# Ledger of designs, part 10: VHH binders against p53848r504to814

Target 1, 311 residues: p53848r504to814
Amino acid sequence: TYIMAIFNATPDSFSDGGEHFADIESQLNDIIKLCKDALYLHESVIIDVGGCSTRPNSIQASEEEEIRRSIPLIKAIRESTELPQDKVILSIDTYRSNVAKEAIKVGVDIINDISGGLFDSNMFAVIAENPEICYILSHTRGDISTMNRLAHYENFALGDSIQQEFVHNTDIQQLDDLKDKTVLIRNVGQEIGERYIKAIDNGVKRWQILIDPGLGFAKTWKQNLQIIRHIPILKNYSFTMNSNNSQVYVNLRNMPVLLGPSRKKFIGHITKDVDAKQRDFATGAVVASCIGFGSDMVRVHDVKNCSKSIK

## First folded at step 18 (VHH)

Design t2
Fold by OpenDDE, look of step 19:
Structure t2 (fold): chain B 311 residues (1-311), chain A 120 residues (1-120)
Amino acid sequence: as target 1 above (311 residues)
Amino acid sequence: EVQLVESGGGLVQPGGSLRLSCAASGFTFRDYDMYWVRQAPGKGLEWVSEIYPKGGSTKYPDSVKGRFTISRDNAKNTLYLQMNSLRPEDTAVYYCVKDLVYLGSSFDPRGQGTLVTVSS
């Protein structure tokens, strides 16, 4: 299991109140500490730098501002002699293709896109042009301002565009018998698959893609929990659909899965913790659960404690 | 170099049976999902069957389910497709495919295919 450390290079961070928004030197020192904490138990660490808040209903920084916040820092990280570079994987949290391009130039390894390509039609092309880059394809609906109103998964797509579904080691009839309980993860899988198709059609390679079911994006707190529990279904999910009188078959089986439950509102809802920073302990428990259900990567703020949870 | 060589196709009457083979080389066969796909004249590619590594789980579309059986011999690096109760609509070139990324896009290497013709 890989640990992804969240580093918000933005004053609009909802999770840490902008505590990490400082000069490059200070930020780098914080990152060095994060790395040390992670590498104490793990062989490698992913640092996910974000220059723009992507929480639902957040005010979006301009592209220029996002670049200003993130790119110099990423460069500084990659050039740092105080970091074991061979053990540090760099990620940028962005849905903007131009930001991704700039980040790639300065040495990022991963593009973490919460939109799954929905927010920038050029993203897949950028990823395709850089075959060494990994792309996290996240599930969402709508946009930053509308996604929370789009958490309706009551209707099955089966019988419409989706023709058949398959889950390894699971009888589809059993899933059908549990329709109300599995409709969410199945729909998420289908929609991820649709984005996957678009990515592939734009030249992205399968080996570049990790999937994120998008905890907190177009999902209620109950749905987030359900998704976590149903990761085994997602990791074994495939389906056929008709598109323009042609058959499409998508197999998501064994694709790496990222979950980012850290300090999310759904945790707060359960524990009654209004302050995100108070959700670290519960996050640790959720992280353990994520791993138990087969997550390959977990995105967290509290690297030190979550490292222990993962180990 | 990955090589896949399909064989076993031919002319068969409706209701007849054929067994296709695919000889694989140039990769660790046992570690890969393997697929049969087909292309009928004037039509696009259609997924026919899937088998997981180590000869485990198999999947079929409804169009062939109950009639076709995919299997593999990892020791021989060979993939098989047993086709029973063949129908005219099964007429197609059949291809063996390694680790299918997405049917409808670019495919991993496949062989030259083997033609199956079902006709009275």
Scores: ipSAE 0.623, ipTM 0.847, lowest interface PAE 0.8, mean pLDDT 92
Fold by ESMFold2, fold request of step 22:
Structure t2 (fold): chain B 311 residues (1-311), chain A 120 residues (1-120)
Amino acid sequence: as target 1 above (311 residues)
Amino acid sequence: EVQLVESGGGLVQPGGSLRLSCAASGFTFRDYDMYWVRQAPGKGLEWVSEIYPKGGSTKYPDSVKGRFTISRDNAKNTLYLQMNSLRPEDTAVYYCVKDLVYLGSSFDPRGQGTLVTVSS
């Protein structure tokens, strides 16, 4: 399982604990510390840099401000002689194609796009032009201001299936008979698959793509728990869709999966009466559950405490 | 090197039946999803069936559902397509395909395909 460590280059102190607002040198020193903590326990680390908040109803930084916050930092990280560059993987958390383009110029490895290409129609073209870049295709509905009103997921009769031989620790061996129990994860899988096909049709290669079911994006707190429990279903989900007078087959098997449970609002429902800092410890217990259900990558704020839960 | 060899095509009257075969080699056949796709003259590719490695799940588009049956013999490394109640619109070159790819963007038939012609 890989650890993606969150670094927030925004004024939103809630998501990063507020300690990372500083000039580039101070931010770089914080990154070096994060990497040191992670590499003490792991062979590599992924640093996810964000210059614009993606929380529901948050005020969105301009594209120019997002570039100003993120790109010089990514460049400084890649140019540092104090980091083992072969063990440090850089991700930028952006839904804007021009920000992604600038990040690629300065050495980013991963574009982490919570919108799955919905917020910027040029994103897939940028990824397709850069086949060495990994793209995280995430599930959401609507936009930043509307997504929390779109958390109703309907039953449907469209053809889908799951491969039983790759499922562990779940009650899905009769998935075709358990439709009411799996409505949410099947909807998420279908919507991811539809966006995946759009990416492929725009020239993005399958090997560039990681999928993310989008904890907290158009999901209630109970739905977030269902997604975590049902990761094996997502990793074995398939369906057919109509395309150009033919049926085409989408299969999510062998797609790496990212989960980002850290400091999400739903942990407060589980643990009650805790602030964001105290949620990092509770997040460690949730991260262990994500790994137990088969997540390939987890996105966390507190690498040291979450790593203890993983050990 | 992956090799897929299709056979069993031919000329048949409307309402007739054919059984297609695909001999597979160069990979561990029993571990892969297998597919049949077809290409009518002058048209794009159409996916017509899928079967999981253990044969426990099969899928078909509405255009062939109830008329076509995919099956596999993992001991013989062979994929089959039983086609019944054939119609003129089923006329196409039929290919077997390995792997989890999106067919419209990364289709790579390793064989020559087998021609099915449905005509009076």
Scores: ipSAE 0.000, ipTM 0.142, lowest interface PAE 18.1, mean pLDDT 74

## First folded at step 19 (VHH)

Design u6
Fold by OpenDDE, look of step 20:
Structure u6 (fold): chain B 311 residues (1-311), chain A 120 residues (1-120)
Amino acid sequence: as target 1 above (311 residues)
Amino acid sequence: EVQLVESGGGLVQPGGSLRLSCAASGFTFRDYDMYWVRQAPGKGLEWVSEIYPSGGSTKYPDSVKGRFTISRDNAKNTLYLQMNSLRPEDTAVYYCVKDLVYLGSSFDPRGQGTLVTVSS
């Protein structure tokens, strides 16, 4: 299991002074510490740098600002002699293709896109042009302002386009109990699959893609828990659909899965913790569950404690 | 420490004009989106203008579009808001904001604000 450490390159980190350089140095020091904590227990660490908040209903920083926040820092990390570079994997949390492009230039390894390509039509092209880059394809609905209203999964995303569904190579119609209980995860899988096919059609390779079912994006707190429990289903899910008078087979089997439960609201609903920072202990428990259900990668804020949970 | 100091508010008649200024310090001004927000009496905070770091792009809500103009001088670390064709509904405390983060209908950080009153 890989650990992905969240690092928000936000203006709050720039509170100590007017010099961009000083800010980068401070951030770098924080990252160094983070890496140290992670590498104490892990062979490698993923640092996911975000220059823009992607929380539901958040106001989005401009592309210019996002670049200014993230790209110099990524460059500094990659060039740092204080970091074991062979053990540090860099990720950028962005849905913008231009930001992704700039990040790739300075040595990012992973593009973490919460939109699954929905927010920028050029994202897949950028990924396709860089076959060495890993792309995290996340599930969401709508946009940052509308996704919270789109948590209804009673209908299949592809509707009548779906011809057959398979779990563990068995037709879902032969699995009555499973069929009734897995509508959500299958719907999520279908929508991920649709985006997956679009990515493939744009030249992205299967080996570049990790999937994220998008905890906290267009999902209720109960749905998030259900998704976690049904990761084994997702990892064994395939289906056929009709597209342009042809049948397309979509296979999500054995694709690596990322889950990012860290400090999310659904945890708060359970523990009654209003403050996200108070959710770290419970996050550790959820992380353990994520791994237990087959998550290949976990995205977290509290690297130190979550590392222990992973082990 | 981040400091934002708004100025230029006052009393103006409907149809009048006013220019607000915001002096920024404690951060690299040129690297940040800047915003004007306002809070009318008894109402929540409302976004009224955005400008990108380079100043090349600006955004406005429909409520002020065509009437307000945001600009910036990065050399002076100053943000401006030119308000034309002012209306009574524009009456509010205006704040300069460097990070538009919605935390319970609040923006942080912001200055003390400057009061704009539009009245006949």
Scores: ipSAE 0.030, ipTM 0.481, lowest interface PAE 3.5, mean pLDDT 89
Fold by ESMFold2, look of step 20:
Structure u6 (fold): chain B 311 residues (1-311), chain A 120 residues (1-120)
Amino acid sequence: as target 1 above (311 residues)
Amino acid sequence: EVQLVESGGGLVQPGGSLRLSCAASGFTFRDYDMYWVRQAPGKGLEWVSEIYPSGGSTKYPDSVKGRFTISRDNAKNTLYLQMNSLRPEDTAVYYCVKDLVYLGSSFDPRGQGTLVTVSS
């Protein structure tokens, strides 16, 4: 299992005095410490840098501000002589293709896009032009301002175009017995599949893609728990649909899966804690469950405390 | 380099049977999911079957379920498709595929395929 450590490149979290150069030095020192702590316990670490909040209903930084916050930091990390560069994998958390393009120029390895290409029609072209780049295709609905209202999964967005669905270790007849309990994860699988089709049709290679069911994006707290429990279903989900004079077949088996449970609101419902930092302990227990259900990568805020729970 | 060579196609009357073979080389065959897809004249590609590495799990669309059986021999690096109760709509070029995650307009098979013609 890989660990992805969240690093928010925002003034409130990292500022030493407001000067851009001073912010980068302080941020780099924090990242060096984070990497050393993670590499004490793991063979490698993925650092996910975010210059724009993606929380539901959050105010979005401009593209120019996102670049200003994140790109110089990524460059500084790659140029550091204090880090074992072969063990530090860099991800940028962005839904903007121009930000992704700039990050690639300065040595990022992964584009982590919560929108799965929905927010920027040029994203897949950027990924396709850079076959060495890994892309995390995540599930949400609507946009950052509307996604909270779209957590109703009783209707299948692909509707009548779906011919058949399959899950490993279940016959189609056996799947019918489970339909009421699996409607959420099947919805997520179909919608991820649709976005995967768009990525491939735009030239993205299948080896570039990881999938993420998008905990906390267009989902209620109970739905997040269902998704975690049903990761084995998602990882073995496939379906067919008609397209013109051909069939479309999508198979999520063998696709690596990322889960990002850390400090999401649903952990507060489990523990009745409102403090995001206190959720780090509860996150460790949830992370262990994610690994137990088959997650290939987990995204966390507090690597040290979550690593204790994993071990 | 990965190579997949299909064989066993031919002309058969409705209700008849054929067994297709696919010789695999250039990869560790026993570690991969394997698939059959087909292309009828004037149509796009269609997924026909899937088999897990051990042979312990198989999947079929309703159009062929109960009539077609996928199997593999990991010692011989060979994939098979037994086709029974053949119908004219089964007429197609059949291809074997390694690690299929998406079949659509951008997918291209690697081999020449093997032609199955079902006609009276």
Scores: ipSAE 0.258, ipTM 0.695, lowest interface PAE 4.5, mean pLDDT 80
Fold by OpenDDE, fold request of step 22:
Structure u6 (fold): chain B 311 residues (1-311), chain A 120 residues (1-120)
Amino acid sequence: as target 1 above (311 residues)
Amino acid sequence: EVQLVESGGGLVQPGGSLRLSCAASGFTFRDYDMYWVRQAPGKGLEWVSEIYPSGGSTKYPDSVKGRFTISRDNAKNTLYLQMNSLRPEDTAVYYCVKDLVYLGSSFDPRGQGTLVTVSS
């Protein structure tokens, strides 16, 4: 299991002190510490740098601002002699293809796109042009402003958009009880599959793609929990769908899965913790569950504690 | 502490022009997107314009597009809003904003605002 450390290069993280460079140094020091904590127990650590918040209803920085916040820092990380570079994997949290391009130039290994390519039509092309880059294809609906209202997942009949579906190599149609209980994860899987096919059609390779069911994106708190529990289904899910007037087979089986439950609201709903930072302890438990249910990678804020949970 | 001080508001006739200024301090102005928002009497806050850190990109809602121009002087830590062809519906308190929450009702931090009244 890989640990992905969240590092938000947001204005709040920048010291009000005048020079962007000074901020980079401070941030780098924080990252060094983070890496140290992670690498104490793990062979490698992923640092996921974000130049803008991707939380629902969050302030969206301009592309320019996002680049300013993230790219110099990524460069500094990659060039740092204080970091074991062979053990540090860099990720950029961005849905913008231009940001991704700039990040790739300075040495990122992963593009973490919460939109699954929905927010920028050029993202897949960028990924396709860089075969060495991994792409996290996340599930979401709508946009940053509308996604939270799009958490309705309905039963569907086979024959319209989806002709056949399989879980654990079993026709799910024969599993009536399972079918009703797994509508959410199957819908999520199908929608991921749709994006997956588009990625593939644009030249992205399967081995580049990790999937993220998008905890907290177009999901209720209960749905997030359900998704976590149904990761085994997602990891064994395949279906046929119509694409470009042809029927395509989508197989999500054994694709790496990322889950990012860290400090999310659904945890707060359970623990009654209003403050996100207070959710770290519970996050550790959820992380353990994520791993138990088959997550290959977990995205977390509290690297020190979560690294223990992962180990 | 982030400080934003708006100025330049006043009474103007329909069709008139006004230039607003915002003096920014307490943060690295040149690194941030800046915004103008306005609040008309009895109405909610409305986004009016956006400018990127370098000043090379600007955005406007349809309500003010072609009439308003946002600009900035990073050396002076100052944001500007040139308002032309003013209409009565432009009457509002105008605020300079550092952080725009598109989906939220909160545009903090902002200054005290400057009142623009368009009336014949």
Scores: ipSAE 0.036, ipTM 0.517, lowest interface PAE 2.9, mean pLDDT 89
Fold by ESMFold2, fold request of step 22:
Structure u6 (fold): chain B 311 residues (1-311), chain A 120 residues (1-120)
Amino acid sequence: as target 1 above (311 residues)
Amino acid sequence: EVQLVESGGGLVQPGGSLRLSCAASGFTFRDYDMYWVRQAPGKGLEWVSEIYPSGGSTKYPDSVKGRFTISRDNAKNTLYLQMNSLRPEDTAVYYCVKDLVYLGSSFDPRGQGTLVTVSS
């Protein structure tokens, strides 16, 4: 399992570096320490840099501000002689295609887009033009201000266009228990599949894409737990649709999966408003569960604690 | 270099049977899901079967379910498709495929395929 370590270069509630906003040296030193700690336990580390908060209901930084916060930092990380550059993978957490373009110019490896291309119709073109760039295609609905009002998964958006569905190579019509209990994860799988098709249609190559079911984005706290439990179902989900000259077939079994459970608000519901120390322990247990259910990559704040859970 | 060589096609009567083979080389065959796809004259590609590396899990679209059986011999690096109760609409060039994630607008098969013609 790969570790993606979160670094927030923002002045909002996710960033303690508000007064250090333009202090690249301090941020770089923090990242160097983070990388060294991770590389003590792992062969490589992914650093996910964010210059604009994507928390539900957060105020969005302008594109120019996001660039100012994130791009110089990424450049400084790539230019550092204190890091083994062959072991440090850089990701930028952005939904804006122009921010992605600037990050690519300074050496980013991954574009982590919580919107799966929904927020910026030019994103897929940027990814397609850069075939060596990995893209995390994440599930959400609506926008930052509306997404958590859209967590109603009783109906399927693709409806009758789906001809067959399979879980674990068994037709879902033959599995009464799975059919009734898996409506949420199948919704997510179909919507990811639809966005995957759009990415391919825009020239993105299949080897560029990782998928993320989007914990905390358009999901209730109970739905987050169900998604984590049902990762094996998502990873073994496939479906068909017919067209004039070809069958559309999507098989998520061969797609790498990212989960980002760390410090999400639903952990507080599990721990019943206990102190921060006990919530940090509970986060490690949830990360271990994500790995146990088959996550290929986990996005975390506390690399040391979560690294112990990965073993 | 991945190489997939299909064989066993031919002319067969409706209701008849035929067995296709695919010789695989250039990769560790036992580690991969394997697939059959087909292309009828004047039509696009259609997925017709999948088999897991162990050979123990298979799936099929409704168009061939109950009539076709995919199998593999990992010791011989060979994939098979047993086709029973053949119908004229099964007439197609059949291809074996490795690593199928998405079959849609721009998929290209690796091999020449093997032609199956079902006609009286």
Scores: ipSAE 0.396, ipTM 0.783, lowest interface PAE 3.2, mean pLDDT 81

